VH-VL binders against Flagellar basal-body rod protein FlgF (flgF). Designs and how they scored, part 1

Scores and structures below are computed, not measured.

Target 1, 245 residues: Flagellar basal-body rod protein FlgF (flgF), of Caulobacter vibrioides (q06171)
Amino acid sequence: MDNALYVGLSRQMTLRRELDIVANNIANANTTGFKVEDLMVRTEQAKPAKTLDGSSPVKFVMDTGVARNFTQGPMTKTGGDYDLAINGMGFFKVQANGGERYTRDGRFTTNPEGILVTQAGAPVLDDGGGQITIDPRLGPVTVGKDGIVSQGAIRVGRIGLVRPDDLSTFAKDGDNLYRNTTNTAPQPVTDAQIHQGMLEASNVQPVIEITKLIEIQRAYESVAKMMDNTAELSRSAVERLGKIN
Positions, changes and structure headers below are counted from each chain's first letter, unless a header gives other numbers; antibody chains are not in Kabat numbers.
ipSAE, averaged over its two directions, is called F for ESMFold2-Fast, E for ESMFold2 and O for OpenDDE. V2 adds 0.75 times the mean of E and O to 0.25 times the DockQ between the complexes of E and O.
[cut] stands for letters that were removed.
The coordinates of atoms that the task and the answers printed are left out; those that the model quotes come from them. Centres of patches stay.

## First folded at step 1 (VH-VL)

Design A01 (framework fv_acasunlimab_arm2)
Fold by ESMFold2-Fast, scan of step 1:
Structure A01 (fold): chain C 245 residues (1-245), chain A 122 residues (1-122), chain B 110 residues (1-110)
Amino acid sequence: as target 1 above (245 residues)
Amino acid sequence: EVQLVESGGGLVQPGRSLRLSCTASGFTVSSNYMSWVRQAPGKGLEWVGYIYSGGSTYYAASVKGRFTISRDDSKSIAYLQMNSLKTEDTAVYYCARDLYDSSGYYYGMDVWGQGTLVTVSS
Amino acid sequence: DIVMTQSPSSLSASVGDRVTITCQASQDISNYLAWYQQKPGKAPKRLIYDASNLETGVPSRFSASGSGTDYTFTISSLQPEDIATYYCQQYDNLPPEGYTFGGGTKVEIK
């Protein structure tokens, strides 16, 4: 067996996976609530720390074999009545894919029945696990920092925010949703606030991801060159042995 | 007979640049992987970087962004361009041939030059 | 980076003594390890490759063994011409991570 060639091939496969992750991050740089992923897992996880930007980046190992950074993305003002952003560590609850799912994507709307739903049509759940129904006849919706949904003086519900004890237990389940992989239910949070008329942007830093892409592509080419050059050693040996005496 | 000879070392002021040459005889640089290894006075060996036969280069973190490895295939010479030199770059610099067999298996560095001293001092 | 730790940093022994040098890797390097001899004022010379294989022309008093993270280099009967600094080098990491050398072991005659 060609040990160096095998190592080169194995390295190329790892680089391809890194490339796929970086490419996916770049593709989702403008996706609301998207959390950047990295194949490189740090042995130590930094605890969230107070900074001018809120908190330091924190990476957690997911069941997909990738680390996901749940650091809060920038908040963008949209002015949309159903555009909601979470300030702090919490997740919206939605009813999707046969169960309760979690998301940071606050691009909501109402369906024809008046139910508050995600863009995919999944109902947004209140603090009791029920649906929130908006009556268009009662006028504009106001969402308070505590999640209370009102139309004028009428309370129509409270958006539930939850957080798992360990963020690494959340697995991606399509549509910018997370699935709880444990039998321990996420707990209600009181230290996170909802801002109406704002959306949380992706925490992808495009310049960083593009730099990684370039580095990975160069590394991939270099490994390929190394593998190609095993043939050059055979040619060099033949050339040296071929001298006429 | 396979041989490597370094040249270009000398005294240079901090912040300046210097280029080292490594001339191969008995084999062609373009068909081999070539490493640069340095040794500070009284210290151990430190790998600096290398160049594949195809031309791609890699560097140790301590020199990345400051040092560049290149080669001239027509002359069978490898180069180490050292920019923004620091006093801690003072060392004997060796060029060495990385040995890969026809199956691509690496066996270490089998041919070394005599070394050239670079002193970075005012 | 793979860190290579050599022990001891230096030793003094008499002619005919058995000398042992160890090299410990910070992770499994799968026997991808070479040993070099560097005599005073000279370039290094490769003595051992793949942890235990002796290069042709190197005296049989030199030997090496090991696996995983722990490797040993031995001179069975030290000779005056063996005064040198000895280095291990791992090559489990190919570029871009690159190769790393141990800190070296200086062998002197007492």
Scores: ipSAE 0.000, ipTM 0.375, lowest interface PAE 17.6, mean pLDDT 80

Design A02 (framework fv_acasunlimab_arm2)
Fold by ESMFold2-Fast, scan of step 1:
Structure A02 (fold): chain C 245 residues (1-245), chain A 120 residues (1-120), chain B 110 residues (1-110)
Amino acid sequence: as target 1 above (245 residues)
Amino acid sequence: EVQLVESGGGLVQPGRSLRLSCTASGFTFSSNYMSWVRQAPGKGLEWVGYIYSGGSTYYAASVKGRFTISRDDSKSIAYLQMNSLKTEDTAVYYCAREFGYDFWSGFDYWGQGTLVTVSS
Amino acid sequence: DIVMTQSPSSLSASVGDRVTITCQASQSISSYLAWYQQKPGKAPKRLIYAASSLQSGVPSRFSASGSGTDYTFTISSLQPEDIATYYCQQSYSTPPYSYTFGGGTKVEIK
């Protein structure tokens, strides 16, 4: 009975975390650049019943984490001069949170100094790792598909796109930013294009997420019923023992 | 009814090792998650690590690679093996039970604590 | 790791007063939060689990509420025996991330 209770607890904790991930996906279905997340579960095999030649071993859920689907979301035309979308597998580089961070959220703007920044004020980095400064006196900004930022005939800089060899090494670091968890720098990408006046929408499919939500709720209720039945049997046994003097 | 009793604390020099034990009684030990939590003198609580009922262990970054948690279900004992001790490891160490039945974890029973002093 | 910010760090109140302590998580913890009482020289004792559920045997003057990132603990009528340091703790973290405690709130009587 104890084994069933703790398998139930592990499953409930996993289902609660999965529920939160699905709820977060639904909440961000309309968030620019958002990438849908799924629970990754690591399961450890418990030792067989003590016979050594025992039947099937009991498995426990040991570890959970998050996997992100970086599949490109739909493109939305905005017409904004500083709204940028990436067509292909690449990331913008920004200077935030004490280091280099990566994002697919291209909702950019300029600060009072003319520096190209994210909505949070983090500088967008060029292919050399420097900042991009826009001079308002030189007129409107044009961003080419290769990332070259120009004002009229003057080249201001080039927005560099990068990609890690393994996307799973990118960890979320707030506000749709990713942190590289390894010592291997992301590499420049040449097979992706930048589109000015467009933003990448979320890749969340709400119908799929809602279906997962219903399934998780049903699974949670099933586990709760199993645990309630186990607890009732335990209480009944304790009560019987308590009446014997 | 449920009891947790820590032992093994004491004075130890930096760089040395010490092993703490937590003897449990009054419940089915093999089914419970066990944690170690420490408290430096005059400071707040800091989680050290836990061991799942299946044996998997996880540790706070401050102790990872130096501390190891294990359990002996036949004796109802959880262990904390502390290696390469530093002066900042000086604290009262508590063992604590995470009871699965309430679904939203928290430590429902704690031991009395054992003092570990790391000093030259 | 999830950071738990607890306020205030200390407070002084009179017997019979209502005492309120807050705890804010750096991300949503979905009610995987407990509150503990620690009296001087003693081990902590869990008072609240699942953000709002009262531990068996704990007086009804203790209560708690909250969801998402914001949680509150209340003593409705402070008694002399309630003088202690109170801690919140999240257990939402999955490996390799840690369980984390708030910094504690020391409650004293005037």
Scores: ipSAE 0.000, ipTM 0.381, lowest interface PAE 17.5, mean pLDDT 81

Design A03 (framework fv_acasunlimab_arm2)
Fold by ESMFold2-Fast, scan of step 1:
Structure A03 (fold): chain C 245 residues (1-245), chain A 121 residues (1-121), chain B 110 residues (1-110)
Amino acid sequence: as target 1 above (245 residues)
Amino acid sequence: EVQLVESGGGLVQPGRSLRLSCTASGFTVSSNYMSWVRQAPGKGLEWVGYIYTGGSTYYAASVKGRFTISRDDSKSIAYLQMNSLKTEDTAVYYCARGSYYDILTGPFDYWGQGTLVTVSS
Amino acid sequence: DIVMTQSPSSLSASVGDRVTITCQASQDISNYLAWYQQKPGKAPKRLIYDASNLETGVPSRFSASGSGTDYTFTISSLQPEDIATYYCQQYDNLPLSYLTFGGGTKVEIK
């Protein structure tokens, strides 16, 4: 493979990955609790080789990843008893996909057994890691700003809010959920409040994402022109060589 | 709402030129990459060329140097200028739109009805 | 250029039969493959994109799978309205590859 064509191929793959991320952001512009993503290119310095003369070559590894912006989205009043929004930096805990997962999507409901669950049926966890069970015979549910769930004078439980020390350690795990990628458990949050009857909207700004789509395509066209010109030069050289007398 | 309508086809003699138009409605032609695909009578589909949203054009080897794709963004029309026509260019010419989310080069989500170009000797 | 080899060129099947069409690329196209249906006298219609994604409004009897260089399109229970020619198409940008269609498969009822 020609080196210039290889570089162009690599750049096209990066641009397509960036396009996929931006397209996913636009597709989720109206998804409750969705957090906008961007492509992040990382350059990591490899451990230098030791040499007898005391000189070390510098090596770099290029890597690409996804960065997520956890900035709070606008809040919408729904009036639903089980619609919850977090004001501040915190996450709901749910039991899903074989373990504890985290989400800002507060569209909850109850299953037939009275357990508070997500739209996908995953149980919402209290501050002790247990389930929250609502008894429909005890009347309407109220959720306080501190997460205490009550029916009249009866305390049913407390919705646990947690936050990791480093938000970048949360990885997407389907169904608007995040998985903790470290061995350090997220810590309880005391500086965030829960608002019943509200939902947090996506923090996607559609105009910005559409602008990025246009910029990605212009960049792709530039790379494509470079590759096309290089391929034509290679073809001309092969044809000339093939006609040697 | 999205519709593509081709026009400009007809009978033309070998060596002459013909320009096809593709009028887009329900979207702006500059918002998607636009492609021309042809089909000779009783034969399969053959890609002819496309124009990216930024205006860059690419062509199949069989038409490169003879065909030119352009567009008028204000009128939402894409054009295929065909020069030095050959009898093997006889085909139904389709205008097709690339999907917005597959803007780099993706599959075609909408096609026009086609316009017949007959190059007789 | 990437060459798309589609097989069979034609087939005859009965209503209710399972129909399978294959498409082979001359090099890895990373699932950038679409399937189109063209009924006699009509423009093509996209049924499948990105190798396996079914277009909205397309009946569930149509499906597709594959990866790398080998792709398959299936009609699980052939209906009379499915009489058409089916085409695969690659849109891989790597290296800068121009768009290529398969030769087509004409599906008829016997």
Scores: ipSAE 0.017, ipTM 0.530, lowest interface PAE 6.3, mean pLDDT 84

Design A04 (framework fv_acasunlimab_arm2)
Fold by ESMFold2-Fast, scan of step 1:
Structure A04 (fold): chain C 245 residues (1-245), chain A 119 residues (1-119), chain B 110 residues (1-110)
Amino acid sequence: as target 1 above (245 residues)
Amino acid sequence: EVQLVESGGGLVQPGRSLRLSCTASGFTFSSYYMSWVRQAPGKGLEWVGYIYSGGDTYYAASVKGRFTISRDDSKSIAYLQMNSLKTEDTAVYYCARDEGYSSGWYDYWGQGTLVTVSS
Amino acid sequence: DIVMTQSPSSLSASVGDRVTITCQASQDISNYLAWYQQKPGKAPKRLIYDASTLESGVPSRFSASGSGTDYTFTISSLQPEDIATYYCQQYNSYPPEYLTFGGGTKVEIK
């Protein structure tokens, strides 16, 4: 009997989670390397309920999760020596949050020690898992399509690109970083190229996200109105019974 | 009953890092969204960011790229990692619990912890 | 994004007076508005949510109303313990300014 109200509350929580995801997508429409997210909803079709008038299947929203779309975003030329974009499916490795993390955000810079770092100061790792140190006195840095970092004739290192066998095993671990949720190490990538002086833009499509936003708002209003109508009908029934005594 | 206790505040130099903790008790921590809100001395309230019960995070533009929020549900602790601190980040930082979609967000707040960013 | 403007920034009233605070949103926030009380040296406490719903355990002298872009918070009979700064907060917009607070209204006794 409480099922309708329970379902309404569950839908409101699901809509709020969906709202937050869409809002975050819109907020990150211009964020380098950002990957668009969608809410995944698990539903269960309950056993048919038997009454004198037959069977009635019941469905519930049981569980929710987030799916991330790793489709490559458009690339923009910046001309920055430490701006790097990946053409193909791969991830930069960084040392952050107490371990190895992965990112598509190639907005790099050097710290005072000359180490190649992310905007948050996390070291960018080479193919061997070490840091890449740049000496500003050796002149401009060139990053080849294979990830080899050079200053003139001197090879400084090679930026390592990796990819997990299953992208769904990468979980968000802070802004633009992913954590491997399994004990299987990501594999080196040979079918992706690095482009120096370019940044990968977000793969968010603002029009689609705004449309979802409007749909979510309307759905929330519909659920709220349904719950209000259910409460009103229950109150009316109680009042009629009370007056009869 | 429900309690949120912040810790980790203090004096720190510009460009440095500081980590704040928010220890929760009296409720099922893993079921709630957690937020950080700050208040500069003599100024109003400013939302900093929040973390879903599932771990995804969202940040105000003023701190995006510098601050990270995380949680440890086994210990009922939320964290705010503050990197590349600026003088304008000086504020009392509050931890707040989000009660839910239909309730207007924050039902319980911690006492706050002062962060002073100065040379 | 959504800017919340509170008026007045401060006021002085006598015990027993009716106090009214106004909050104006730069765009329609569909009643997704909360009101908070912050006493000196304390954390904020939510008094009202969804524009007009009074929080459990909050005295009935506090009330609020409004819709669209214009919202009002009222203390029907000011008590000494009500001396505080009051803030409105919208939660209808999307990140990066998903939640924005008004500038606050400082309420003092004459």
Scores: ipSAE 0.000, ipTM 0.371, lowest interface PAE 14.5, mean pLDDT 80

Design A05 (framework fv_acasunlimab_arm2)
Fold by ESMFold2-Fast, scan of step 1:
Structure A05 (fold): chain C 245 residues (1-245), chain A 122 residues (1-122), chain B 110 residues (1-110)
Amino acid sequence: as target 1 above (245 residues)
Amino acid sequence: EVQLVESGGGLVQPGRSLRLSCTASGFTVSDNYMSWVRQAPGKGLEWVGYIYSGGSTYYAASVKGRFTISRDDSKSIAYLQMNSLKTEDTAVYYCARVPLYYGSGSYSFDYWGQGTLVTVSS
Amino acid sequence: DIVMTQSPSSLSASVGDRVTITCQASQGISNYLAWYQQKPGKAPKRLIYDASNLETGVPSRFSASGSGTDYTFTISSLQPEDIATYYCQQYDNLPPWSYTFGGGTKVEIK
């Protein structure tokens, strides 16, 4: 009886979360470095137990999480000296939000102190965890495929690339940043290359995401209809039981 | 851009019927949910019902069985058919749009009409 | 049905004052909460959606925050044109339990 409403409420919450994820994917279809997300749903049906007093209702337990698809997006040539793209599986390290964060968004610039920063002003970290300082007096910067940052013959640093053992341990922490949810530090990578003057586009496929949005809306309507029918039965029962005659 | 205009309100006797219209412009009504929200004089806001993009309708318990929401997609009009009106149905009735996209507050009410007053009194 | 408890019911403040309104849900609503401004004789206007996102064109003096069951709306420097009743609304719920609004907070200038 109440099981139907419980199942409906669980589906409603799951559908709302899936809607938000899909809508966020669509909103970020043109965001540099953005990785498409999907809802990972685990449904665990509680085992029914027979009882002599009558009912053995089936209960559903839902655990939800976000699965992120880190498949590389298409590369776009920009010609910007501080626009960087990663070819292969790796992440830039930045100092943001009170700690070390990770990103594939290579839209960088320099601040007034000459420090290489993200568009939000967060410092980009080298392979040792320090900042990279560009001296405008030394001319244009070049970034090699190995991440070495040079101005003419002078090496000013090396952009550090890292990767966690399990990509699912990276959680979103605002503005295209990921935080490490474990106590195990991401490991330096040697099988990825940096391309200067290029940016990685989103791996969102808008047509697929729009199709998912329509499917979620239809599912939401179906759940609402089921819940409405169930609640109408409950209202009718309450009204009837409340009558004096 | 987006505009909603309600009409059809007025004075009616208890037990009678009244139909409200909500004319939408600047968007496709069938691509959005449309909702009716009412406000009794000097009181707060109360959701009445809505129609999903696919046409399914849902109602608050206080009006279920008496009120019916429909739409005419070719004219971009949503309707609220009110039957068996009670004095407690006296309120300003607002038509509101429910957006369905990220960054728009999906499932809240982003645009409202000016409202139309319905007075149920003998 | 999700009950929205809004506080205070009314307040009077001076121009330039910081005004804070709170809204509590009877259960978690996952930030599916909007704030509406209703000026006397006018329709409500959405100012905030998804608990903290400011509607385009709404002055930056309006802000909101919260999570779970507890949500707050703030006017950092009250202006004469801000005289209105403010409502919170949850949209985590499907009919027939309905969308539910807070009772409203009437904001007046002294």
Scores: ipSAE 0.008, ipTM 0.473, lowest interface PAE 8.4, mean pLDDT 83

Design A06 (framework fv_acasunlimab_arm2)
Fold by ESMFold2-Fast, scan of step 1:
Structure A06 (fold): chain C 245 residues (1-245), chain A 122 residues (1-122), chain B 110 residues (1-110)
Amino acid sequence: as target 1 above (245 residues)
Amino acid sequence: EVQLVESGGGLVQPGRSLRLSCTASGFTFSNYYMSWVRQAPGKGLEWVGYIYSGGSTYYAASVKGRFTISRDDSKSIAYLQMNSLKTEDTAVYYCARDHLEYGGNLDAFDIWGQGTLVTVSS
Amino acid sequence: DIVMTQSPSSLSASVGDRVTITCQASQSISNYLAWYQQKPGKAPKRLIYAASSLETGVPSRFSASGSGTDYTFTISSLQPEDIATYYCQQYYSYPPGLYTFGGGTKVEIK
């Protein structure tokens, strides 16, 4: 049966996508700032159109996408001067991939010019969109809860924290970075605090993800077995028909 | 019509980095998982890793932590970023079209690029 | 990690001979197995998918069968242009061991 085989293949493709998401979560269970993802089925209602009877046609489009859970992960004390964690809903701004990008990954360092950068070398931006330059001659860096970067009595800059109105508008853009998919710029936040010497761990719950992995693997095996049974039944029917005719 | 073309291979010293590109044409690139497969001189085929359009990646144990796969669906290009290269990474690297994300057959690799040689030597 | 054991590693046969290559998976792969032909200096070309489905444009002398853990690839009447290395590959597995290839079989003509 063509229809049953097609349905089985479609289900396997969906299960593979679920598996990929869950396995990615497990792979990033120890990744600083990582946010757990879930497969979601979306139904989009078409815009209402005029009808002759006064009713509006409704068209449902089934769309399978990825939802990201931005719930704060546990904070781990590292003692590193450039290790920063955000307590609250906000994102660091960095200059990467040809534009402004956002991240919860606070594993920072300085480049040879003294500029505060990510591990990939992308500059961390201040509240005005500029770079933050650390002078190694002025001694150790202190980052206040409000994001003010100081060396002794000298204010070096202020780390900019921003938040979009809708977190679902942030799309992943490699290396724990998010890009804004809208024309509305993320706004500065005042209700989040920065903690120096701490890193935000992933919000992955490994036991939950491993359980999902096992369930998906078993579902995949079930669908594959069902397809094998369908092929056997099809072959048997062909043989019987050949014998009769 | 349907075609994959690799580029970026060459001679590189151990410990250095190299980026390979795979340009796709003739199909809707964003609907497919994309894989990288390598073959050391005189040896068999070894799967390296894959990426789907949502960004999820998986890697063979031999390259995990050193290699990164990415894609640009707007340009129909897949990338393989190879860091901390070892002499054991010397191989012809193939880009291969993996399975369709929705409503298609679960496939292994139906379309392959011509391959690009990466030689890691001092 | 699913291990694919392919045999023989090499064979030599005469034009017109029937050639058989086998592939054994360390666990059931539910017919998610492909066969590839690789000629010297060229990229692999898929000949068979889903254990037994012949790719469009591939000559009918190539065939394959199998289920569970045991799979077979056959060339019913070997031709000179069939000189190549043949590989099986499973695509059933779960991350991180998603795809594994057999060791390959080098086919040569006497």
Scores: ipSAE 0.000, ipTM 0.406, lowest interface PAE 16.1, mean pLDDT 82

Design E05 (framework fv_lerdelimumab)
Fold by ESMFold2-Fast, scan of step 1:
Structure E05 (fold): chain C 245 residues (1-245), chain A 124 residues (1-124), chain B 109 residues (1-109)
Amino acid sequence: as target 1 above (245 residues)
Amino acid sequence: EVQLVESGGGVVQPGRSLRLSCAASGFTFSSYGMHWVRQAPGKGLEWVAVISYDGSNEYYADSVKGRFTISRDNSKNTLYLQMDSLRAEDTAVYYCAKDSGYDLGYYYYGMDVWGQGTLVTVSS
Amino acid sequence: SSELTQDPAVSVALGQTVRITCQGDSLRSFYASWYQQKPGQAPVLVIYGKNNRPSGIPDRFSGSSSGNTASLTITGAQAEDEADYYCNSRDSSGNHLWVFGGGTKLTVL
């Protein structure tokens, strides 16, 4: 009975985390490059301590995390010279938050110095890890499917695309950015293409997320009712024990 | 180096079947979507069908839906078009064309490599 | 479903600029690809996406898009540019259906 109440409280905390994730997905259904997230739950058995009577308490460690679905979202035509989308599995490299970061959000622009930057002002990096500088005097920018950036006949750089061996090693670092959590650098990719004048939309499916939201709410109410029932049974047991004499 | 070669065309009676093949070379066939496009004598281009890079998705023009089946064998670098219940209006040169993008689901980069075409004549 | 409309013929003087247009509702959502076809030959992709040229396509070919209209511009037309030009895009539904324009025959005078 005590264990059932503890389990109910733990389940409520898990459901609140699921709710936060689903709500965040819904809030970002129209965010360029956003990747839908799901709660990942793992149950690990803790090693019981030895006791003189041979009994060991049963312990379960519940570790919750976030899994991201990196499946490509729909492409939207924008016509913007600096709007770029990636077809295939790859990430743009940017210099942000004190280091190299990765993104699928291709809403770029130029700063006053002509450097290609994200909306937050972070420089977009070329295949060599350097910045890409656009000269407004040389006319409009063309970005080829191989990432080569040119102005007329002049090649100004090549946008670098990278991919980690394991996508789960990328952690969210704010502003549609991912941080590499390992000591192994992401590798350049040649099997992804860049398209100018397009943006990758979120891969969130709002109807699916709304359905999850309804199911989470129903599950939360079910757990609450179970806890109320368990509390009533506990009160009944105390009452019966109190009358033994 | 990069090329597509169609085969299987010929003269066939209305109501019968014909299977076209397209042999690909010089590129990683399994990485690209593939199209069939036809052109009736003296007419313009008409899109027929597409298959995704892994064969998981297939789409057809309304004029051929239910009669034609597109398929691919990535181990043989070959694209197919099974044409059933042929009609006189199916008479055309059939082109095999490579999509320039890896995934046809959300984005279309254009058909960057075309075969020479194979003539299908449905006589009545 | 929307269709793509092209003028059937257009003429340009040698060395001058010509614009071939393609119009349809799907072009509000998708870029047009442009194909050149000479008699007895397979089509050749000359422009895809916003304004991209495949390797080997001369820089005199360029593309543009505005609203429901896409245009192929040939700056300094040459004799070898005489051909039929087709625009191609997704159907208005945007669900993996492709549609070609009727084609424009370019004559270089």
Scores: ipSAE 0.000, ipTM 0.429, lowest interface PAE 18.1, mean pLDDT 81

